# VHH binders against EKC/KEOPS complex subunit cgi121 (cgi121): the designs that were tried, part 37

Target 1, 174 residues: EKC/KEOPS complex subunit cgi121 (cgi121), of Schizosaccharomyces pombe (q9p7j3)
Amino acid sequence: MILPLFPETQVHVFVYENVSNCAAIHEQLISQNPIYDYAFLDAATILYKKQVYSAIIRALEDRRDEQMKTKTIHSEVILSLSPKTEISSAFRQFSMTKKSKNIVVVKIDSKLTEEEEFERLDKLVEGNRVEFSDEELQKLIDFKVLKKNYKLDPSTLENPLASILSSIALRGYS

## First folded at step 6 (VHH)

Design qe20 (from q32 with T106E; framework vhh_6qgx_2)
Fold by ESMFold2-Fast, scan of step 6:
Structure qe20 (fold): chain B 174 residues (1-174), chain A 123 residues (1-123)
Amino acid sequence: as target 1 above (174 residues)
Amino acid sequence: QVQLVESGGGLVQAGGSLRLSCAASGFTFSDYAMAWFRRAPGKEREFVAAITYSGDSTFYTDSVKGRFTISRDHAKNTVSLQMNSLRPEDTAVYYCAAGYSSDLWEPRAYDYWGQGTRVTVSA
């Protein structure tokens, strides 16, 4: 897909449900295995496509401006989902864990086509791929987790999307 | 209450050895990657070594490769750093850290830290 602010940047997003090997994937991630160079997110934390795109845009802006706080663009995407600027908190809130069941996988600057990434990820992820759409994401979200991560209150429940996007865009600013 | 308690620091002559230990309590030790960082006077905290939660992979900064060995004991909830062939430039306060992060080199990615143990290597 093409991002208006970053038209030269290739972005792919994949969604998997009923993943049985999250512990094995997590071990590869903390081992920094380059084969697993993706942002692996817990789908329980993602409600909208725009939520993921906003985090990607923020990470790309920070890379452009030489203001990345993490070592990779994919880790920066995970950080960018958090309303806080603390790396450890962001990973606890949004990153896949050993106990995750449904995941969202982001690839930036892929050397492969989208179809080739599908084939590669299908070998790494033992689960069922579903469409990256608001409808599918809304089946996998945990609203208790979402409310806690973005500190949603009754005044934001009528428009959680705007609040979430504002939190991502304004990360590091009041 | 989460605690990481280091031990084993001290004064040693160049070429000597020390074994640092870190005892963890108050959290599920087997869920965390463990690392050692160090800080020399007037310098920033730098990565030394890390071990994954399973213990299957270890990582070292270039200056200590072949001299230091990190290991963990799940039964005792400890992580250890065996330091051999010590050099004066290894003089620093050594910190034990625990974290979930896949970015093992980044001190800000670690959730829990010990108070540190001082290592002084005489010329």
Scores: ipSAE 0.192, ipTM 0.600, lowest interface PAE 4.8, mean pLDDT 87

Design qe21 (from q32 with T106S; framework vhh_6qgx_2)
Fold by ESMFold2-Fast, scan of step 6:
Structure qe21 (fold): chain B 174 residues (1-174), chain A 123 residues (1-123)
Amino acid sequence: as target 1 above (174 residues)
Amino acid sequence: QVQLVESGGGLVQAGGSLRLSCAASGFTFSDYAMAWFRRAPGKEREFVAAITYSGDSTFYTDSVKGRFTISRDHAKNTVSLQMNSLRPEDTAVYYCAAGYSSDLWSPRAYDYWGQGTRVTVSA
């Protein structure tokens, strides 16, 4: 995928359910294995495709403007999902853990096609690939986690999209 | 609550050795990567070494490679930094840190920090 505001940047997003090897993937990520250079998110935290795209766009804007707070673009995507600019809390809130069951995987600056990334990731992730769609994401979300991460009140929780997108776009503004 | 307590700092002559230890409590130690950072007088905090939560991988800043060794003991909830062939330039306050992210080099990526232990290397 190519974003209109960043036409030179290749972006791919994948969703896996019932993943059995999250602990092994997490170890490879922490070990800086270049094969695992992706943003691995816990699907329990993602309700909409637009949520992920908003975080990607914010991360790319921060890279363009030389304002990244993290060392990699993939870490910056994870940070950009958070309403605050605290790196450690963003990872605790949104990143895959060794106990995760369903994950969303983001690749930025891919030199591979989407199909080639699918073939590569299917070998790394022991789970079932599903469509990156609002319908599939809504099967995997944990609304208790979503409410805590974005500080949603009961009235907002019934239709949280605008609040989530606003939190991502306006994060770091005083 | 969460605590990281450093020990082992002190005064040592150039070419000498020190072993720093960090005792962790109040969290699931085996879920966290551990790192050592240092801050020299008049300078900013810099990365020294990190070890993954499994202990299988270690990372070092170039200036300490071959001289420093990071290790962890899951049974004792301790991370250690063995510092050999110390140089005056290693003089700093050394901080133990615990982090959950894959970013091992950024101070902002670490959740928990110790109070620091001072290392002074005389020429």
Scores: ipSAE 0.167, ipTM 0.542, lowest interface PAE 5.0, mean pLDDT 87

Design qe22 (from q32 with T106Y; framework vhh_6qgx_2)
Fold by ESMFold2-Fast, scan of step 6:
Structure qe22 (fold): chain B 174 residues (1-174), chain A 123 residues (1-123)
Amino acid sequence: as target 1 above (174 residues)
Amino acid sequence: QVQLVESGGGLVQAGGSLRLSCAASGFTFSDYAMAWFRRAPGKEREFVAAITYSGDSTFYTDSVKGRFTISRDHAKNTVSLQMNSLRPEDTAVYYCAAGYSSDLWYPRAYDYWGQGTRVTVSA
């Protein structure tokens, strides 16, 4: 996909359901194995494509402005999903865990095509690929987790997207 | 209640050894990466060593690599730092930390911290 403010930046987003090896992937991530240089998100926390795109855009803006709070662009994506700037809280709230079953994987600055990244990820992730679409994401979301992470109340239930995007965009300005 | 309690600090002469231990309670120890940080007088807190939740991978700052060894005991909920060939520049308060992040070098990436144990190395 093409981001208007970052048209030269290659961005790929993948969704996997029924993943059986999240514990193995998590170990590789905290060991900083460069083969696993992706943002691995728990799909239970993601409701919309725009939620992921907003976090990616914010991370790219922070990198452009030399204001990244984390070591990698992919960690910055995870942080950017959180309405707070506390890194450990953001990872606990949004990143894949050893117990995750469905995941969203983001790759920024890939030197590979989308199909080549799929071939690579299929070797790392033991699960079923599904389309990155609002329909598929809505089958994997945990609304209790989403409401807790963004502090959503019953009055925002008819339009949680606006509240989520505002929380991401206004991170650090409250 | 989450608690990390360090022990094993003390005074030692250059070239000596100390073993620091950190006892963890109040959280699922096996789900967290563990690390040691230190703060020397007049300096900021710096990374020393980290071990992944499985214990399969360890990381060290260059100045201690080959001299220090981090390990964990899952059954005892402890992480240890074996410090050999100690130098005066290793003098610091050593802190145990637990975190759930790939950013092992940044203090702010850690959820839980111990109170610290003092290590003094004489010339």
Scores: ipSAE 0.013, ipTM 0.445, lowest interface PAE 6.4, mean pLDDT 85

Design qe23 (from q32 with Y53W; framework vhh_6qgx_2)
Fold by ESMFold2-Fast, scan of step 6:
Structure qe23 (fold): chain B 174 residues (1-174), chain A 123 residues (1-123)
Amino acid sequence: as target 1 above (174 residues)
Amino acid sequence: QVQLVESGGGLVQAGGSLRLSCAASGFTFSDYAMAWFRRAPGKEREFVAAITWSGDSTFYTDSVKGRFTISRDHAKNTVSLQMNSLRPEDTAVYYCAAGYSSDLWTPRAYDYWGQGTRVTVSA
C-alpha cells in the first residue's frame, strides 16, 4: 500500500540527461560536501515516478519511526529503492556512478523553492534538464539493469510497476 | 575471487610508528572507496580512516587525525595506513575494507573485508 507524501516535508525531483561531470559529482558526494546533499540516482534504474516516490515515502517513514539505517535522509532514499536492506548493494545498484550519463536527483527538506533548487543544481550538474515524467524516464531506463536489480521474471517486464513497488515494500524480508 | 590481505601489524611501544598495507585483488580497485576499521578487545568495529576512489579526499576519526595518514596506489592495488605517535588506546585488530557507498563510516556499508592485522601498543 502506497501512503501519502508527508505534507510538512518539501520534496523536489529533477532529471538530467547527457551529464558529463558524473565523476566529479561522485567524488564530491562521497566526500560529504554539504553542497551536494541530494540523492543522486542513475536514471538507468528508474522507470516510473511512483518508484521514486515510493522510496521517498519509505525513507520518510523510517526517519519518523527512528529506524533509518543510513546517516542521511538522502542515503535512506537510495537504500529504500533496493529489495534488500544491504547498504553497499543498494548504492551499487541505484546510485549514480562516475560512468553514469543520465541521473535523477532527489532533494528532501529543502528550504528553497523548486526554481531555486534548479538554479543551484544547474551549477553542479553539467547536463540537460528534462521533465520528471514517466515518458522521459522511459527514454533513460536500461531494462537489463532494471531486471537485474529487481530480479524480474521475463513475464513481469511487460508491466513491472507492481512488482517493483512490492519489492520496495517487502525489503528486509527473506 | 575477491581478497583483501592486510600486513604490517605488530608490537610497538608508545610514541612509535607502524605502516599497515592492504593488497586488493579480484575487483576493480579504482572504483571503490577504501577504509580502515579497528576492533579493540570486547568492542565493536569502529571507523579509523577512509580514502575516496579517486584518492582526492581522506577522512579520519578525531582520535587519529594528524597522527595517521591513509593513501592508495592504483598501480599496485594497495591502500596503506601510516600510523605515527601511537598510543596504548590504538591497540586493536585493524581491518581493511572496500565499499561503493557514500556512507564511509558504517561497517555494513562495505562489501569486502580483510581478515585483520593485530596492532599492540605498549605503555
Scores: ipSAE 0.198, ipTM 0.580, lowest interface PAE 4.7, mean pLDDT 86

Design qe24 (from q32 with Y100F; framework vhh_6qgx_2)
Fold by ESMFold2-Fast, scan of step 6:
Structure qe24 (fold): chain B 174 residues (1-174), chain A 123 residues (1-123)
Amino acid sequence: as target 1 above (174 residues)
Amino acid sequence: QVQLVESGGGLVQAGGSLRLSCAASGFTFSDYAMAWFRRAPGKEREFVAAITYSGDSTFYTDSVKGRFTISRDHAKNTVSLQMNSLRPEDTAVYYCAAGFSSDLWTPRAYDYWGQGTRVTVSA
């Protein structure tokens, strides 16, 4: 995908169900293995495509403005999903853990085509690829987790999109 | 109640060695990456070393690589930093930290912090 505000930046988003090797992937991520240079998100935390894109745009804006709070653009995407700037809390809330079953994977600045990234990720992720769509995401979301992460009350949970996007966009500057 | 308590700091001559220890309590130690950071007089906090939650990987800042070794106790309650061939520029307060993030290098990525132990290396 090409983002209107960042037309030179290649963005790919992948979704995997029933992943059996999250513990192995998690160890590689902590070890900073360059092969795993992606943002690995727990799908239980993602309800909409726009939620992911809003975090990507925020991360790219912070990189452009030299205001990144983390070491990599992929870590900045994970932070940007959080309504607060606490890095460890954001990772605990949104990143894949060794116990995750379904994941959303984001790649920014890929030198590979989408098809080549699929081939590469299929070797790293032991699970089933599904379409990155609101319909598929809604099968994987945990509404209790979503409510907690974005401080949603029961009345806004019926249509939370605006609240989620505002939380991502209006996060504090430091 | 979460606590990280550092010990082992002190005064040592250049070329000497010190072993720092950090005792952790109040959280599931085995679920967290552990790190050492330091702050020299008049400077901000910098990364020194980290060890993953599994203990399978260790990371060091370039200036200490080959001289310092980070390790975890088999009892999963302590992390240690063995510091060899100490230099005056290693003089700092050393802090133990526990974090859940894959970002092992940024202080703000860590959830829990000790109060620090002072290391002074004389020329």
Scores: ipSAE 0.034, ipTM 0.484, lowest interface PAE 6.8, mean pLDDT 86

Design qe25 (from q32 with Y100W; framework vhh_6qgx_2)
Fold by ESMFold2-Fast, scan of step 6:
Structure qe25 (fold): chain B 174 residues (1-174), chain A 123 residues (1-123)
Amino acid sequence: as target 1 above (174 residues)
Amino acid sequence: QVQLVESGGGLVQAGGSLRLSCAASGFTFSDYAMAWFRRAPGKEREFVAAITYSGDSTFYTDSVKGRFTISRDHAKNTVSLQMNSLRPEDTAVYYCAAGWSSDLWTPRAYDYWGQGTRVTVSA
């Protein structure tokens, strides 16, 4: 995938449902195993493709401007999903946990094609890959989690896209 | 209520050793990475050492590698820092921290902090 503002940056996004080994993946991620250098998100927190892309763009802008708050670009993607700049809170809100069942995986700066990354990830993730589409994401979202993470009121929850994207774009300005 | 309580700080001469301990309560200790940070007079809080929640991996800042050893005891909910061959530049307040994220080096990535224990290394 090519981002208009970052055409030299390779970006791949994968969605897995019914993942049985989230605890094992989490252990490798915490141990800083370079094979697991991805952003592993809980799919319960992601409603739209644009939500993920907005966080990626924000993270890439922060890297370009030498304003990253975290050590890695993938951690910066997780932070960028949060409406606040508190790192630990963002990970609790959006990151995969040992108990996650459905995940969204982001890879930035891949030297591999999307197909090659899929082959690698399929060896790491014990689950079923589904299309990265709004339709598939809507099957995996938890609206109570979404409401809590973005502080949505009942009227906003019915059409939350603009509110979510605004929260990501304006993160840290209030 | 979450608590991290440090102990073992004190005054020691250069070349000496100290063992810091941090007792954790009020959260599921085995789910958290544990770290030690320090703040020297006039400086910001800096990373010293971290241990993953499993205890399988440890990380150190370059200036303490080979001298300091971090360990954890899951049965006692304790993380320890064995400090050998201490130098005057190790003088600082040492803080125990617990975190959920994969970022082990950034202070803001940690959820819970102790109050700190003072270590003074004389020349």
Scores: ipSAE 0.107, ipTM 0.533, lowest interface PAE 5.6, mean pLDDT 87

Design qe26 (from q32 with A109Y; framework vhh_6qgx_2)
Fold by ESMFold2-Fast, scan of step 6:
Structure qe26 (fold): chain B 174 residues (1-174), chain A 123 residues (1-123)
Amino acid sequence: as target 1 above (174 residues)
Amino acid sequence: QVQLVESGGGLVQAGGSLRLSCAASGFTFSDYAMAWFRRAPGKEREFVAAITYSGDSTFYTDSVKGRFTISRDHAKNTVSLQMNSLRPEDTAVYYCAAGYSSDLWTPRYYDYWGQGTRVTVSA
């Protein structure tokens, strides 16, 4: 995907369902294995493509403005999904855990094509790739998790997109 | 409700040993990575050692590799730091910490902290 405000930044987003090796991937992330340099998100927390893109745009804006709170652009994407500024809280809320079953994987600044990144990730992730689409994401979301993470009330939950996007854009300021 | 309580600090001579322990309560201990950080007088808090939630991987700062051993006991909800061949430069307040992030080296990525236990190593 091409982002209008960052047209030279290569961004790839992948969705995997029924992943059986999340614990092994998590250990590789802790070991800081450079092969695993991606943002690994729990798909239970992602309802819309726009949610992911808004977090990516916020992370890229913070990098451009030299306002990043974390050490890598990928960890900044995870932080940017959270309505709070606390890094540890954002990772608890949105990152893949050893217990995750479905994941969203983000790669920024890739020098590889989408197809080449897929071939690489297919070797790391033991699961089934599905299309990055609102339809597929809506099959993987956990509405209880979403409601808790964004503090949605029952009326907002009926149409949560605007509230989620505002929370991402105004993180720490509303 | 969440607590990390350290014990085992004290005064030892160079070349001696100490075992620090940290008792955890109020959270799901087995889901968290555990670490030890230290702060020497007049210095910033620095990383010492970490152990993953599974206990399968351990990490150490270069100055303590081969001398210190971190371990955890899921049944007792404890993390321990065995410190051997202590040096005067190891003098510090030692803190245990619990974190969920994959970054084990940066203090602000940790969720919970103990109050610290003092270690003094004489020349």
Scores: ipSAE 0.159, ipTM 0.538, lowest interface PAE 4.7, mean pLDDT 87

Design qe28 (from q32 with S101F S102P; framework vhh_6qgx_2)
Fold by ESMFold2-Fast, scan of step 6:
Structure qe28 (fold): chain B 174 residues (1-174), chain A 123 residues (1-123)
Amino acid sequence: as target 1 above (174 residues)
Amino acid sequence: QVQLVESGGGLVQAGGSLRLSCAASGFTFSDYAMAWFRRAPGKEREFVAAITYSGDSTFYTDSVKGRFTISRDHAKNTVSLQMNSLRPEDTAVYYCAAGYFPDLWTPRAYDYWGQGTRVTVSA
């Protein structure tokens, strides 16, 4: 997909459920294997497509403005999901872990077509690919995790979209 | 309470060796990547070496490759940095750090830091 504010930036988002090899992927990710240069998110932390897009846009804005706090655009996406600018906390909160079961994978600046990225990722990820949709994401979310990550009280938990988007846009501003 | 306590720093002659150790407590050591950073007087912290939570992969800055070796011992909750063929430009305060992340070069990616141990290399 092409973002209107970043028309030359290729963006692909993939969702996998029932992934059995998260520990192996996590080790490759930590070892800086360039084949795994993607943002691997725990689907337990993602409720909306707009949540992911807002983080991508924030990361691209920070790259454009030469204000990235991490070394890669994919790491910056993970940081941008967090309401605070604390890198380690953001990764602990949103990044895939060795114990993750469902994941959201983001690729920015791909040199491959969307079809080629699908084929490549299907070989790296041992799980079932599903549609990137709000309906599908709602099957994979953990509301206790979401509440803790965005500091949501019970009154906002049933309709958290505006609060989540505000947190992403205003991260670091109390 | 989380603590990282460094030891092994000191004064050493160029060409000599030192072994730095970092004792970790208050967190699940085996879940964290461990790293060493250093800061020379008047400069910012720079990456030296890192080891993944499993111990299967190690990373080094170019200037220390082949001379320094990072290792960890899960039974003792320690990470160590063996420093061989020391040079005057290795003079710095060395910091142990623990992080739960894939970004290993950025100081801000680390959750926990030790107080530092001073290494001085003379001719």
Scores: ipSAE 0.207, ipTM 0.564, lowest interface PAE 4.6, mean pLDDT 86

Design qe29 (from q32 with S101P S102Y; framework vhh_6qgx_2)
Fold by ESMFold2-Fast, scan of step 6:
Structure qe29 (fold): chain B 174 residues (1-174), chain A 123 residues (1-123)
Amino acid sequence: as target 1 above (174 residues)
Amino acid sequence: QVQLVESGGGLVQAGGSLRLSCAASGFTFSDYAMAWFRRAPGKEREFVAAITYSGDSTFYTDSVKGRFTISRDHAKNTVSLQMNSLRPEDTAVYYCAAGYPYDLWTPRAYDYWGQGTRVTVSA
């Protein structure tokens, strides 16, 4: 996928359910294995496609403006999902953990086609691929986690999209 | 409740060795990546070495590769930095850090920090 605001940046997003090897993937990620250079998100934290795209756009804007807070664009995507937290807290809130079951995987600056990335990821991830769609994401979300991460009240939970996107766009909130 | 306590710093001549230790308490040590950072007088904090929570992988800044070795002991809740062939440019305060980061190189990615131990390498 190509983003209108960043036409030279190729972006792919993948969703896997029932992943059995999250502990092994997590070890490879924190060991900086270049084969695992993706943003691995816990699907329990993602409700909408627009939520993921907003974080990607924010990360790309920070890279363009030389304001990245982390070393890689993929870590910056994870940070960008968090509205009011420090880097380590953002990773704990949104990144996959050893206990994750369902994951969203983001690749930025891919040198491969979407199908080639799928073939590569299928060798790394022991789970079932599903469509990156709002319908599939809503089967995997944990509303308790979402509410906590974005500080949503009961009235906002029925239509949280605008609140989530505003939270991602807001910078410098303490 | 969380505490990291460094020890082993001191004065040594160029070519000498020092072993730094960091004792961790108040958290599940085996769930955290551990790292050493340093800050020389008048400079910013820089990465030195890191070890993953499993201990299976270690990382070093280029200037210390082959001279420094990071290790951890889960039974003792310690991380150590063996520093060999020390150079005057290694003079700094050395800090132990604990984190659950996807970024081992960025100081701000670490949750917990020790107060530092001073290393001085004379010509």
Scores: ipSAE 0.218, ipTM 0.554, lowest interface PAE 4.0, mean pLDDT 86

Design qe3 (from q32 with S101F; framework vhh_6qgx_2)
Fold by ESMFold2-Fast, scan of step 6:
Structure qe3 (fold): chain B 174 residues (1-174), chain A 123 residues (1-123)
Amino acid sequence: as target 1 above (174 residues)
Amino acid sequence: QVQLVESGGGLVQAGGSLRLSCAASGFTFSDYAMAWFRRAPGKEREFVAAITYSGDSTFYTDSVKGRFTISRDHAKNTVSLQMNSLRPEDTAVYYCAAGYFSDLWTPRAYDYWGQGTRVTVSA
C-alpha cells in the first residue's frame, strides 16, 4: 500500500487466525532475529483497518520529525496504537504475546514485494491467513481488551471508530 | 511483589574489571529478557547490554562490545555483567531492567527496574 503523505514508503499488513506458534514467534522477536522484523500485534486489540493505518501514519510522522520514542519503526507502530506515550504499557496492551491466537502483522520499508512477504510470513506463522478487512478483524477482536485499552464506555462500544482514531491522533495531549 | 537488586559497583582504575550482579524476585524470571542500562550525570539512560529470556542471544552497544559480557543464571534468578578493560567514559550508575517485549534498546519499554549501582572509573 501507498500512503499519500508517504508515497515512498511501502506498507504491507497481514492477518493470521488460529496461530499455534505464537510462543516461538515471541522468542524470535525478543531475540531480535532480523527475519522477524515486523510489528506483530495481537488481533484481540484491532477492530478496524483505519486503526492500523492511523498508527502507521503516526509512526511515520514521528520518524519524519525525528521524534520516535522507540528504536525501530515497527516498535513505533505498536506504541502509536496507544492513547498514551507509556512505552511498556503500550507493548503490553497491543503486542503479540506467547498466549496470542490471532495476529496482525505490519511491515514497513519492505525490500520485498507484497507477494514475496506473503511467502516469507507463511513460513514463519503457523496459522490461517485471512483478508485484512474490517469484517475479518471484527471476528478476532476482544471487546473487553478494546474497552480497557481505549477507555471506552458502553455507548461508544457500539461505534468506537472515531474515539479510537482520536485517541491515536491526540496521543500525548491532555 | 517485584524486585531487582543490583550489586558489584565500586571505584576502579582505568583498565580494571568489575562484575555487576542483579538478583530478581517476584516474577517468572525465565519469561523476561534482562538488560543493563547506564546513566552518567546530566545524561539520559543509555542501553549497555541485553540477554534474551532463553539466554541464547546477547546484544551490546558498540562502545562495550568485546569488553563487557552479559550472562544469566535461571537457577539463581540472576543476571550478571562482566566489565573488563574499563574506561573513564564507563563511569555511570548501572541499572538492571526486565522486559517482556521486543524493544530492548529503549529504557521506557522495560517493565521493571532496579535502583542502580554506581561505577566510577578513574584515569
Scores: ipSAE 0.119, ipTM 0.513, lowest interface PAE 5.2, mean pLDDT 86

Design qe30 (from q32 with D31E; framework vhh_6qgx_2)
Fold by ESMFold2-Fast, scan of step 6:
Structure qe30 (fold): chain B 174 residues (1-174), chain A 123 residues (1-123)
Amino acid sequence: as target 1 above (174 residues)
Amino acid sequence: QVQLVESGGGLVQAGGSLRLSCAASGFTFSEYAMAWFRRAPGKEREFVAAITYSGDSTFYTDSVKGRFTISRDHAKNTVSLQMNSLRPEDTAVYYCAAGYSSDLWTPRAYDYWGQGTRVTVSA
């Protein structure tokens, strides 16, 4: 994907369902294994492609402005999905856990082609790859989790996109 | 209620050793990474050492590598910091912290903090 404000930044997003090795992946992430330098998100928290892209844009803006609150750009993406600036809360809300079953994986500043990243991720993730599309994401979302993470009421849940994007864009300013 | 209680601080001369302990209660200890941070008077909290929830990986700030060792005991719900070859620059209040995220170095990434234990290293 081409981001208008960041045209030189390579961004790849991958979706896996029925992942059986989330505990092993989580251990590698906590251990700071550089092979796992991706943002691993729980797909139960992601409803739209735009939700992911908005978090990526916010993280890149924070990096550009020297205002990152986390140590890595991938951690900043996870933080940017949260309506608040509490790092640990954002990870509990959006990051893959050892009990996750479906995941969204984000790679920023890839030195590899999209095909090469697919090849490498397929070796790390024991699950079924699916298309990164609103249609596929809607099959994996947990609306109870979404409601809790973005503090949505019943009226907003019927069309939550604008509320979610506003929460991401206004993080730290509201 | 979540509590982290540090102990083992004190006064020691340069080149000496000290062992800090942190007793954890009120949360599922085995699911949290544990870390030690320190703060010298007039300075911000800085990362010292961290250990993953499994205990399989440890991380240290450059100035303490080879001198300090972090460890955890799941049966006792404790994390310890063995400090050897202490230097006057190690003088600080040392804090135990528990966190869930993969960010082991940023204070804001940690959920729970102890009250701190003072370490003074004389020349």
Scores: ipSAE 0.261, ipTM 0.633, lowest interface PAE 4.2, mean pLDDT 87

